# VH-VL binders against Putative glutamine--fructose-6-phosphate aminotransferase [isomerizing]: the designs that were tried, part 12

Target 1, 262 residues: Putative glutamine--fructose-6-phosphate aminotransferase [isomerizing], of Saccharomyces cerevisiae (a2p2r3)
Amino acid sequence: MCGIFGYCNFLIEKTRGEIIDTLIEGLQALEYKEYDSSGISIQGDELESLNIYKQTGKISSLKEEIDLYNLNKNLPFISHCGIAHTRRATHGGLRRANCHPHNSDPSNEFVVVHNGVITNFANLKALLMAKGYVFKSDTDTECIPKLYKHIYDTSIELGYNLDFHVLTNLVLKELEGSYGLLCTSSHFPDEVVAARKGSPLVIGVKGKTDMDVNFVEVEYLDQEEDYLKLNTQTKSSGNVLAAAPVKYNTCLRKSPPFVHNT

## First folded at step 1 (VH-VL)

Design R08 (framework fv_rovalpituzumab)
Fold by ESMFold2-Fast, scan of step 1:
Order: sequence, then structure tokens, then C-alpha cells
Structure R08 (fold): chain C 262 residues (1-262), chain A 122 residues (1-122), chain B 107 residues (1-107)
Amino acid sequence: as target 1 above (262 residues)
Amino acid sequence: QVQLVQSGAEVKKPGASVKVSCKASGYTFTSYAMNWVRQAPGQGLEWMGWINTYTGNPTYADDFKGRVTMTTDTSTSTAYMELRSLRSDDTAVYYCARGRIYYSGTYWFDPWGQGTLVTVSS
Amino acid sequence: EIVMTQSPATLSVSPGERATLSCKASQSVSSNVVWYQQKPGQAPRLLIYGASTRATGIPARFSGSGSGTEFTLTISSLQSEDFAVYYCQQYNNWPLTFGQGTKLEIK
């Protein structure tokens, strides 16, 4: 079982410390108490750079890991998208390299958190390894950010300039099995994509002065691949929170007396 | 219902040690940090340090390094603070306080224990 | 270490009035300031964190504002239960430090 969480601020200044705290609090709020690893990805010090922090153990172990980097927690961001993950290992052999987020390359051009099972990952991994991609984990998830980079690079070489939405659709067409994922990219700053097949996704919006967050559960009858592009370039300012359940029956509700699918 | 219940008042002589306990209930003990804060009679609040309840790793304020030890017993959901080489100016109410674990430690405290009065007198 | 200075030391006001309490940091603490209320014989109670976010169960008459080095706690339309000592605390830098407190008393 895994939990995923994303947080974007847009047109509302937040410090790096506040962003990290929000991501970690989001993971804790998912009420998943049986995890054994966690990780986050946030913007680095350079424009369009992404950093990954992950560790085995409880969330406190991740915080200790982050603390070792002596990050400037006061660095401000007027717009920022970050992603976070908790995981439970089912096969033993718990390793840091198997923790999410996973990346496409040493420059973190694409970074992904994921829950589910990619049933064709062995074929995708073989193809990507033949193209020169180096895999560092035993997870199926690692093929996803590498597939993003391969498709992106190939499209650029052919003279196309894909937006993140179109790129994500091309990636999802190659994936088989079940998934819920969030992806960020140095090529698409201020954007996060959320995609699912067979899992619910919860998205919330919080205004600048509001203390509450409104959540919407996304569900489709045919369970085809679906995706959502979250963009910080909107006419209204706010914070966007996205979360996927850690259990199949876990969801957020606004009105308990009446049950609706919207 | 989240609660922190501390051990009873202590009277100690200068040079002695005191060990205060703080029993947590109503939440997962290892998901939160435990902080220790003291307050001398008629004075303000002074942060002493915190302990990561999952790892058992403590962090102490400089004024208390070398004299304080913070520990936990996860089987009983109890945190302990031992202060050694007591002086008369260590007379204070000692509080444990739950903190959410954030980026580089713990930041604000809710709930607080009821406090333990430690009196150091000759 | 960051020094937090509260003013005034004591504020005498009548029920129904507005009280404004000041907290100043010796260097910038961004918005990383917490306010607590303490009544005689009781442990402190969390009121505000992140300079302006009310804790769960705290009445709307309590509000916090400020950033950088200057912070205020405002209590509109004082109730009898609001007469207490108020402490600010910063969590921008280690060690965590508290102000010396402002005592709010009945005129």
C-alpha cells in the first residue's frame, strides 16, 4: 500500500520550509500508519531544478535526512509544485533506492511518485536500457520517469514542442496495469500532472485567506487512463492539494449525509 | 482524546538528579516529537530540547547540554526527562509538550502536559 | 539565538475592548511565530501558529498578523476568560525561543 500527495502554491508566497512542512503534513494526514519509507521532491536552488529527498523508516527519518542538507528553509517561492510519497514494502529488501520519488536521470528532468503495478515494466525497462537509461532500483515505477524523458527527447529531436499534458498522454498510452501517479518536471516548471487508472484521486483548492480546503474525488465508470494537468498560471490565487488514498476505501468527503459521485 | 499526563511534584537537594515522566494517550506515540519546556516561578517559558519518539534521538538546547537526558519507552508511550547536578535556579514547573515533526525538528506544541513542579532547596 | 521581545509587559483593559499585543524578533523569522495563552496554574494553550493561522477550537476574536521581525496578536471584544498571560515563540531558528510574556489584566 502506498500514499501519494502533491502540493502547489501559486500567486501566494511560501518559503521552502513551509512547502516541505506542507508535503510532510499531507503524508501524515493520509492516516497511513503502516508505511516503512517516504520521500519528497521540491524545487532546488537553481531555476527549473528539482531535488529528491527520500529515506527508509518513518517520516521522522526523512526529516532527519533532509536536515543533513542544510537547506535554506527561508528561500521564498511565489509558485511551486512539490510531490510526496509513503510506501510499504511487501517483499522485504527495503532499500533507499526503491523509495519514491523516482527520476529520469541525474538532472531530475522528470520526477514521479506512483502507486499501483505496471505489468509491462520489464519490457519497458529492457527498451529503455537499450536506449542508454541506467536503472538504480528494483521497482516498476522507475520506468515511468525514464519513459517520460525518452518520449520528450525523441519529440524534441523530431522538431515537436510538446506541452506537459500531451507528453503525459503519450506516456500513459505505453503503460499497462494499474496506477495513480504525480509527475513534475524541470521542463514544465509550475506544473504537476496527476494521472490514474483504477485508483481514485482527490484534489483540493485553498484560497489565500481560507483555512479550509475543498476536495473533489475523481471517478470514472470505465476506468480508462485519465489525467489532470494542474497549472499555477490561473486568474485566481490559491493552493492546490492533490492526494491519492493509501487504502482502496479511503476517501475525503464534504457532505456525509448525502452520497454523490461528484 | 489526546492527553499528556506527567509525574508528580518533586523536592530535591542541590547536586541531586530528577527524572520527570510524561505518559501519552489518544494518538500514535511515535508519530509526534516530545518537547520539554520549563518555567521558573514568575518567569517565562524556556525550551530545553526535544526527542524524536520513533528514532529515540534527542536534541538539547545549549544551556542544558551535559546535564539533561531525554529518553522514551515506546511500549508504554512514555517520555522521560532527567536533569542532573540540580541547582536552586533549576526550581521550575517542567512541561512536556507534543510537537508535530517538521522539516528540521518540531515547531509548535499541542497538547501540553499539566506540568511537574521541581523544587530544589537546601 | 533569536531574542523575542514582547510589549507591553502588562496591558490593563476592560471586557468588550480590543487588545493588541506586540512581539518583536531580533532578526527576521519570516512568518514562523506561534502564540500561546497561559492562565494561572495551567499549562500554555496553543492559539496561533504560522503568525496568522488559528489553532483548532480557537475563537474568531483571536487573530495574528505580521512577518519578518514585527508580529501582533489582536483580541477583539475581550471576554472575561481572555485575561491571561500571552507568549510568542519563534520556530525559524534553533534554539526555539519564547518572548517574556504580556499579562492581560482587568482594569
Scores: ipSAE 0.000, ipTM 0.411, lowest interface PAE 14.6, mean pLDDT 78

Design R09 (framework fv_rovalpituzumab)
Fold by ESMFold2-Fast, scan of step 1:
Structure R09 (fold): chain C 262 residues (1-262), chain A 120 residues (1-120), chain B 107 residues (1-107)
Amino acid sequence: as target 1 above (262 residues)
Amino acid sequence: QVQLVQSGAEVKKPGASVKVSCKASGYTFTSYAMNWVRQAPGQGLEWMGWINTNTGEPTYADDFKGRVTMTTDTSTSTAYMELRSLRSDDTAVYYCARGLEYDWESMDVWGQGTLVTVSS
Amino acid sequence: EIVMTQSPATLSVSPGERATLSCKASQSVSSNVVWYQQKPGQAPRLLIYGASTRATGIPARFSGSGSGTEFTLTISSLQSEDFAVYYCQQYNNWPLTFGQGTKLEIK
């Protein structure tokens, strides 16, 4: 099983270092001897840019890799959405290219972390390759961000200006199988989409004050297919976590990746 | 802190072989692909191939298949490129270059270059 | 094999001016284009990848654009250290191929 984790701060300033630490700690809380790769995606130095950092090995290898980039960890973000992933290679080669997050193109217009199986990915990949998309990994996951970009570009060409959640609904209509995913995009800064079908997903929100709390806690969803749009313009200040936790023996932890109301 | 240091200049006769080394430091060697690129004097850049440093699997450009061998020694964080059956037009500066994490075909860190002169 | 053609071969400009360098692919390479800077006696330096993404540490005056078969590298407000040879490279298809280079020189 793979673990996915997302962390957003809305109208509560966090530094890049604090955001990275939160994502790494979330992944560490999900890990118990079964993962051999991990990755994160965070906002780059320019407001709308997205960067991906991923590495084979334990989560400590990812942390060491991120440190080599000499990032400005004091850079503040009043709003930011980051996504993260851990993976166990059950069969086949463990390659850095197969680690999540996956992207739509070299400009990282859409970035996805995913757990589960997309059963129709071979058909989607063939269609996307015919449209000129270049696949670099052996994963089914890579078709997802490329499908996002294809639908987005087609919508723009036809004169539509789609909201991120509408775009996501169109993507989900094309996907078959059982999955959980988080998606961010340079076209939709300060937004993250969480979506699932058949796979568990947990969302937690912590408000800024005890008196005017805006908290929603969503445990494992019962519905066959659900998705959420997290948008900083429509949300009160707070921190948001999204996670699809793994269970191995007794090593499910409730302190990160979960934010619980206090 | 990331650095690639290559072996020194070589002078070879036509028909000989040359083996260039590239020692990496300041990063996890097996986490990045290593590319090899050459540049003849006063000319542009020519890609020779790359090697997956984690698996040791090389991929060669068709023009060099049969004459080139790329290897790694993970214990010393060193990549090697051997070119056989040298011709005078193989005279060039040979570079090792690290690929970006996710776009290994985009080369962010380069060795200083090794001049190989092939003359009779 | 995809052929990358750069123009002009030599561009003469004054410090403070804007320089625009062109790169054309013989067939579509999507946005899979890289730009390098090379000074005499030095290894190439990565400037732009994915047609438009600046590498870490590269000044904001460098920008890349284009998709498909036509690409440009723009240097706004040229500095003295920018006079060098610039290469484009595609990575849409193997083998990876480079343009012949554009030499940027002082007018």
Scores: ipSAE 0.000, ipTM 0.403, lowest interface PAE 13.8, mean pLDDT 78

Design R10 (framework fv_rovalpituzumab)
Fold by ESMFold2-Fast, scan of step 1:
Structure R10 (fold): chain C 262 residues (1-262), chain A 120 residues (1-120), chain B 107 residues (1-107)
Amino acid sequence: as target 1 above (262 residues)
Amino acid sequence: QVQLVQSGAEVKKPGASVKVSCKASGYTFTDYAMNWVRQAPGQGLEWMGWINTNTGNPTYADDFKGRVTMTTDTSTSTAYMELRSLRSDDTAVYYCAREPYDYDWYFDLWGQGTLVTVSS
Amino acid sequence: EIVMTQSPATLSVSPGERATLSCKASQSVSSNVVWYQQKPGQAPRLLIYGASTRATGIPARFSGSGSGTEFTLTISSLQSEDFAVYYCQQYNNWPLTFGQGTKLEIK
């Protein structure tokens, strides 16, 4: 069982410390039983870079890990999208490699948190391994960022410049089973993708003025898939909150102060 | 102390097999992947592969043509590397090396090395 | 596979001098380069990772820089214990690959 959480500030300045605190607080709100692993992904110090921090144990272990990096917590971001995950290990699964977020490669070109089960994972892993991808975990989730990278690289080689939304649609067409996922990418620094199929995902938006947030709904096998794009070219501002519960009695409200706009 | 201790030097004839051990202490063995790197006399470092210490699943470099097997024994916090069908050019110091983070493939802790000499 | 090329093969310098070691990748490896020091009869020792981050316990005289395909390791004021072989390694792509090494020797 897993919980996912995402937080974006858009034209509302937040410090790195505030962003980290929001992501960790969001994870704590999703879980009634003690966590055995957690992780977050946030923007690094270099433009368009993404960093992953994850650790087994209580959330205090993740906080200790992050503190060892001596991050500049006062660094401001006028727009930023971060993603987070908490996991309870199954039999024999308590290991840092099995924690989310998962990445496509050591440069973190694509970073994913996921709740659900990818039923065709074994076939996807075999195909990706045959193409040279090396898997570090035993989770089904790791095939997702690697599939993003494979499709992205193939599209670039063929001369296409895909939007993140279009790339995501191609990835999702290859996945079978249930999911709630959040994806960020160094190739799409002003965007986060939120997608679901058979799993609940709460998306909320709040701003003082009209905010340019692009929602796209697509039906697949009687499921709805929502895409979220953060538009940094607008003069409007707001906050975006996304979460998927790990248990029946965990939930975040969509309505007030949050509005789901499609 | 946090350390990796390897088995002692071995002398083998061409066609034989060697199995090198690497015992970890001072940290949770299953939280870190173990890699194997070798170094021929007077030459550079060559990566051989890695093993997931929690699951026991290995991944090998293609250059060893199915001659290498990596295993772990979590009850003793020990990793093993077996190289078969030894050739004279397999003479090298073999190192086990720990990754500090599972998404970063560099090595913060190394064993002392095991010299394997292959001679007729 | 990505080829890592180090230069020079051997660098002769005196204690107290500055040494600059080069490492070039055959294709971009972002900042995913690590530097190791190896003394005769010893295992490699981690110095720098992420191209520029010093590992715990590594003296401030060691610094790394670079991104993409060109990387440098600088030792600002050489001590007698710094004479060793230095290796760079990329961890951007599988398989992991090392440079051939630069031997730093006393002049």
Scores: ipSAE 0.006, ipTM 0.479, lowest interface PAE 10.5, mean pLDDT 78

Design R11 (framework fv_rovalpituzumab)
Fold by ESMFold2-Fast, scan of step 1:
Structure R11 (fold): chain C 262 residues (1-262), chain A 119 residues (1-119), chain B 107 residues (1-107)
Amino acid sequence: as target 1 above (262 residues)
Amino acid sequence: QVQLVQSGAEVKKPGASVKVSCKASGYTFTSYAMNWVRQAPGQGLEWMGWINTYTGNPTYADDFKGRVTMTTDTSTSTAYMELRSLRSDDTAVYYCAREGLWYDAFDIWGQGTLVTVSS
Amino acid sequence: EIVMTQSPATLSVSPGERATLSCKASQSVSSNVVWYQQKPGQAPRLLIYGASTRATGIPARFSGSGSGTEFTLTISSLQSEDFAVYYCQQYNNWPLTFGQGTKLEIK
């Protein structure tokens, strides 16, 4: 069983420490008795850079791991999008490389958390490996950020300048199965994509208005491939929370009776 | 104490094979990828490839494809690197090195295994 | 493959002085650069990753900087134990590649 969580602040200053605390609290609020691993991705010190922190064990192990980095927790962000994940092992064993978030490459150009099953991931992995992508995990999730990178790079080579939501639609067309995901990218700072296909995803909004109206900019790209884009270019200050339930019974690993081609 | 301990020095003739072992202790073996790096006498470092210790799946640098095989034995927390069709220019110290999951840096190294190839 | 070029090949300095070592990538590697220290007969030791983050246990006199194609390792107030060979490595692209090394020696 897996859970995903995202948190964005827009035009409301939050420190790195507050952002990390919010992501951790969001993970703790997900519906289940225990978890075997967790991770988060947040913006690094440069606007385009993304950092990943993940660890096996309870959420306290992740907190301890983050503390070892001696991050400047007072660093302010007027806008920021972070993503988070928890996993419960159903098929034995744990490996840090199998924890979410997963990345496209060592530069973290695309970072993904995912809940659900990508049924064609073995074929996608084979194709991506043939194109030089190196996989560090056994999860189906890892093919997603690598597919983002492949489509992005190919589009740039062909002279296209894709928006994040258009890029996401191209990625979703290649994925089969039922899933929910959150994606951030160094190429699209201050944006997060929340996408689903056959899997529920919950979005919460908090804002400050004299009429108690919560405002958020949401763009639906394709109704059959449910997707929303959050944009920091908003007329109202707010905080956005996104969470997917642990309805799926696994963060997929290679295990019987799972069938795939080598 | 986290450490990697490698097998002892080897002397081989051209055309032979060598298999170097790297035994891990002090951490969960399957949680970290293992890389292999070599260093010829008086020269710099050359990356050979890596193995996913959880799945056993290796990835090799192009210069070594067809001649190298990387394997693991999780029951003994040991990684192996076998290099075949040895040439004189394969004379080097061979290192195993543990990879950090989030920065791809090699944080723990074996002591090295000197492989000498001479006729 | 990305070629990493270090300069100078050898740097002669006295204890207490500042040493500045350069590493250049043939194409952008973002901040994905690692620095290692190697003493004769020993395995390399991790000093810095992500261009500027010191590894656990590494003294504050070691600092890294740079992004894109130009990277620098600085050792302030050199100690006797700092005389060694230093290697930079990129992890932005596969295959992983190392610089040829800079040897720090006593003047």
Scores: ipSAE 0.006, ipTM 0.457, lowest interface PAE 12.2, mean pLDDT 77

Design R12 (framework fv_rovalpituzumab)
Fold by ESMFold2-Fast, scan of step 1:
Structure R12 (fold): chain C 262 residues (1-262), chain A 119 residues (1-119), chain B 107 residues (1-107)
Amino acid sequence: as target 1 above (262 residues)
Amino acid sequence: QVQLVQSGAEVKKPGASVKVSCKASGYTFTSYAMNWVRQAPGQGLEWMGWINTNTGNPTYADDFKGRVTMTTDTSTSTAYMELRSLRSDDTAVYYCARDFRYGSYFDYWGQGTLVTVSS
Amino acid sequence: EIVMTQSPATLSVSPGERATLSCKASQSVSSYVVWYQQKPGQAPRLLIYGASTRATGIPARFSGSGSGTEFTLTISSLQSEDFAVYYCQQYNNWPYTFGQGTKLEIK
């Protein structure tokens, strides 16, 4: 019912307009008639900045919203990771604030799109609010980028320099339920993390030609388990055990064939 | 599959107005913008404007501002283009064309509607 | 507005030969150029978008290249069905603007 799409270019220069077009095209390929909101996150004009654009209505409404910002579409990126989402609103859930992507703070230090249900989000939200985080939506998803920031800030205060993958593993250990998510961060500008539990999520790699694609399924261990203690089911599936930061040209799209988180 | 079917040919006198329709099928109408392009006999293509099919907001080329109105009826998946104060040089084939996304290329075109303006 | 200029206005070539069509923009349009083919009595047909990406179903003999202000459509090993009028269009800025067209005809 919801679609997630991400696009990275690496060592292949793309303009902001080309990146936006690719993200919108990916969402249109995943579109279902009941979808009534969408959004994207892309790099801003300042180094290490991230911008979020989201709107209720169909994908055409999002594109119109983006165009109203009069962005420099010719701004080039030799590397860039963008994420996108389209959502079917639940009863009473059709508000701009409830659209994905969700952010950690006004500076967009962590930005997330997510499908699934975080069953312990109420407890996580209460803990994060007690630590001063301000929530703008009533979605379970919003606890994820705020948890990223909390763990990141705490790790820095304790003298640890975590890579994005390690940080993500720490976040995922705190989440209960099912999920598929993509996360980008101003602290990790050339990277995107893809993670899932209980839902399919596919990462494609595109080289010189349209036919040069490679697909990988990603799965995380139960958050109650040590990463060194794999269950037999996880081993038998042949799935990747952890999502890794992406630093090369990747895409997830309808053509060539794709698989998305549902 | 995707199909755009336009209304039939029209013959109008100078000063009249014409309203061309474009009925879409095979896709979610409100997910793609609709453009209008005309072509005078033996001439090239000229963009007239577009309409966001979800919001109903049109954007017109300067040469047509004040004379053109673009609308949609989402219940019938139909786009309309009305051109007023017709002149002889408005004689052209008028096309609707689907915008793959707002501000993109045209992936599907209607068959065209010939509008002839003569005394 | 951005002016798109196509050359030549008419190109006479023999079947089996290569045709090269030019399209120039009055200011940079990045890679936001699309090429259409139009046969008499028909609507334009999408060939190439994003300057170099072939649309679905378009034969490999059609290729596009260019960025900024200069763009080229190349048709290798011309077939009889390729004799038509070709239009370039920019979609980087509003208003959208088309070139005046290049007519491919049999020599």
Scores: ipSAE 0.000, ipTM 0.407, lowest interface PAE 16.8, mean pLDDT 77

Design R13 (framework fv_rovalpituzumab)
Fold by ESMFold2-Fast, scan of step 1:
Structure R13 (fold): chain C 262 residues (1-262), chain A 121 residues (1-121), chain B 107 residues (1-107)
Amino acid sequence: as target 1 above (262 residues)
Amino acid sequence: QVQLVQSGAEVKKPGASVKVSCKASGYTFTSYAMNWVRQAPGQGLEWMGWINTNTGNPTYADDFKGRVTMTTDTSTSTAYMELRSLRSDDTAVYYCARSYLDWGYEPFDYWGQGTLVTVSS
Amino acid sequence: EIVMTQSPATLSVSPGERATLSCKASQSVSSNVVWYQQKPGQAPRLLIYGASTRATGIPARFSGSGSGTEFTLTISSLQSEDFAVYYCQQYNNWPLTFGQGTKLEIK
């Protein structure tokens, strides 16, 4: 149904062009003939801003859309977390608004790519709309970044701040169904959250001197939901890749076996 | 060739309701949101709410909740805005305006010609 | 709600001159600001979105700048058809809000 891809560099300089190329190449490795939309989210020109680029059609349509923005592709990032998605529409039709990533608000304070089904979506949407959130798409995914923002805003209005990890745990407790997601936020620069519930997720980490990517599959025997937080505070110099759930593996491992469940 | 054509002027008494229509042409109706904005004589613009044309789900500004209903008829590419319990200060030109469904691009790129609603006793 | 405040309320300039219109948000709206032009008896016309991006068909003499809370619309060489009311709008936060307008009139 959907392909999810994330790419992070930590303490290893990459240009915007290199980051975009990596995200697009990741999506191309996940693309099958039936996929009909794609999108990415990357850091904008302002230090802690996020931009979304998405389009219906094949990945070539997304490339064309990105090119229209005439981005400074030479802009360097010593740390950056980008997320990407490709989808086949079976519900909601072929509309740009239904493409991932989805955001919480016009400032892109929280940006999410998602696969799977949120079975309590209708109830969450009704509650969020009653609280003033405006929905632009008819996908269940859009409730996720809006729920992030609602919980975040409520916490800061009460005088408390939440770590991205803690915030994500609160969001996951409200979500029902089987899903996998990646989330980035302008409030948590240089961080990405990968979370799953009942759906496989593969996360790869590459060290500064490594030529190979190692995948880590996150599982908790006593929990139905898994999550992983990655940030630069670990002093890790490297690249992070995440992909879920597709038949095609973008990992450049030269030796079997694979560490993924399609 | 994108056009938004609104229904004609209305004169209403306080307490009545008015329903303004906005017929879209020249684009795929369900690919764009429809917004409603009003302007009292000699005053500025006031956003009333929007409707997702694909799902039919509206979102209203707080000042209009409980008095406004926005609907669409996809088969005729027409949006409707009904305002109830009219007061004299509801006298205004009411506009429909198109916007992208993507949160990153929310300008109102095409507007209807406006519908003057006069509320007087 | 975010309050958008425009200044001046009225700006008097001659054709061929430069006009600069100001728009201030009560809190940060990033670059999510739109400018509209409205002539008497007409619907508003989109000029600029994303604070600085000209809409299709808008002459190059119109330019926008700013981010955060301070925004400006500049018309570099006024034509007779440019005398109108100009509105800024933010789309950073719900509800969407407009400034009260700046009337550009001939000196």
Scores: ipSAE 0.006, ipTM 0.466, lowest interface PAE 8.8, mean pLDDT 78

Design R14 (framework fv_rovalpituzumab)
Fold by ESMFold2-Fast, scan of step 1:
Structure R14 (fold): chain C 262 residues (1-262), chain A 121 residues (1-121), chain B 107 residues (1-107)
Amino acid sequence: as target 1 above (262 residues)
Amino acid sequence: QVQLVQSGAEVKKPGASVKVSCKASGYTFTSYAMNWVRQAPGQGLEWMGWINTNTGNPTYADDFKGRVTMTTDTSTSTAYMELRSLRSDDTAVYYCARDWYSEEGYYFDYWGQGTLVTVSS
Amino acid sequence: EIVMTQSPATLSVSPGERATLSCKASQSVSSNVVWYQQKPGQAPRLLIYGASTRATGIPARFSGSGSGTEFTLTISSLQSEDFAVYYCQQYNNWPLTFGQGTKLEIK
């Protein structure tokens, strides 16, 4: 049982504390009795840096640990994209290295949360290890941010400056199986990509008025990658919420609060 | 303030078992994993295993699987490490150590004072 | 398992001098290396994690560097309280492994 949640504010100032609280509340809305770990990723103190916070146990354990970091919770963001995850451990698999989010490297250039099963992860892992990537976890998810990093670095070497959505399309072409994922990157500040294949994904958008709620349901297209690019270039100010339930692994307790009864 | 206070020194015969305690204070016990690390006299550090203090699930280093058991008592904020079938080369100072919270993980920000276990006939 | 090798085993230096301690991994550990200081009769103390990030309260004279397989701990102007044993540890792969230690002693 796994749940993913994302929260973005665009041209509507939010403090770090408000962002963290929204991510935690989003995870709590998706929780079931059997979850064993949780984590979030938010922007750090340094320009365009990303931080990951994750912990085994209940969501309350994660919240308590974030509090111990003594973060500047009053730091304002006019635009910010955060991602979050809860996980049910498989047998013998409960350890912090296996919790989401997963990263590409120690500087967190790419950070991913994921629901689903990447059926070719062993092959991807072998290829990435041959390229010098070292894996810390036993989860299939870890190949995704490392694949992002490898494709990104290769594109830079070849003289290309790819948009985040183009980079994501290249990554998705290499993945087999099912997924619902959110990715953020220090190279693409104020952007998040949401992608799915074989799993439903719901994305909500809220304008300046509390009465304006719009969301998009992504269709099942097993042969095609579905993704959505969200960034600050969207002229409309608003908050974006995304949730992706995993078929047969997790059923959502509730939709995000902002899309209830829609 | 964070404190990890361990039980006192033990002298055991070969083949016996020892159970070392580590009482935590100054933080939320279930928010940090607890590790056990030992150090033979004049030697370096050796990691033995880790326990999730919220779920009670342990993970052991391969060299200790089958003769180590790690447990917790959340009501007293205490972690325990029991080592069975003691040999003379188990003589060491045994430390509990709190797992650092971070995405990098699995290094130790606070340590107990250590418990000397001497195994002799 | 990843073997961590520290050198030298013993380094004799005078107060005020610069000390450089080496730690090498048998395979890449990215930047997932931590350094501890241990004084006689005491538990180890966290100095540096992530190869280069100083822990809270650790003086600026301590600095760490390196990535992949080669790591260095530098103490830029030795104080009397710095004479101790220093251990490196990797947390990139299971099981967690420590170096054998470098003893820093007064010349």
Scores: ipSAE 0.006, ipTM 0.433, lowest interface PAE 10.9, mean pLDDT 77

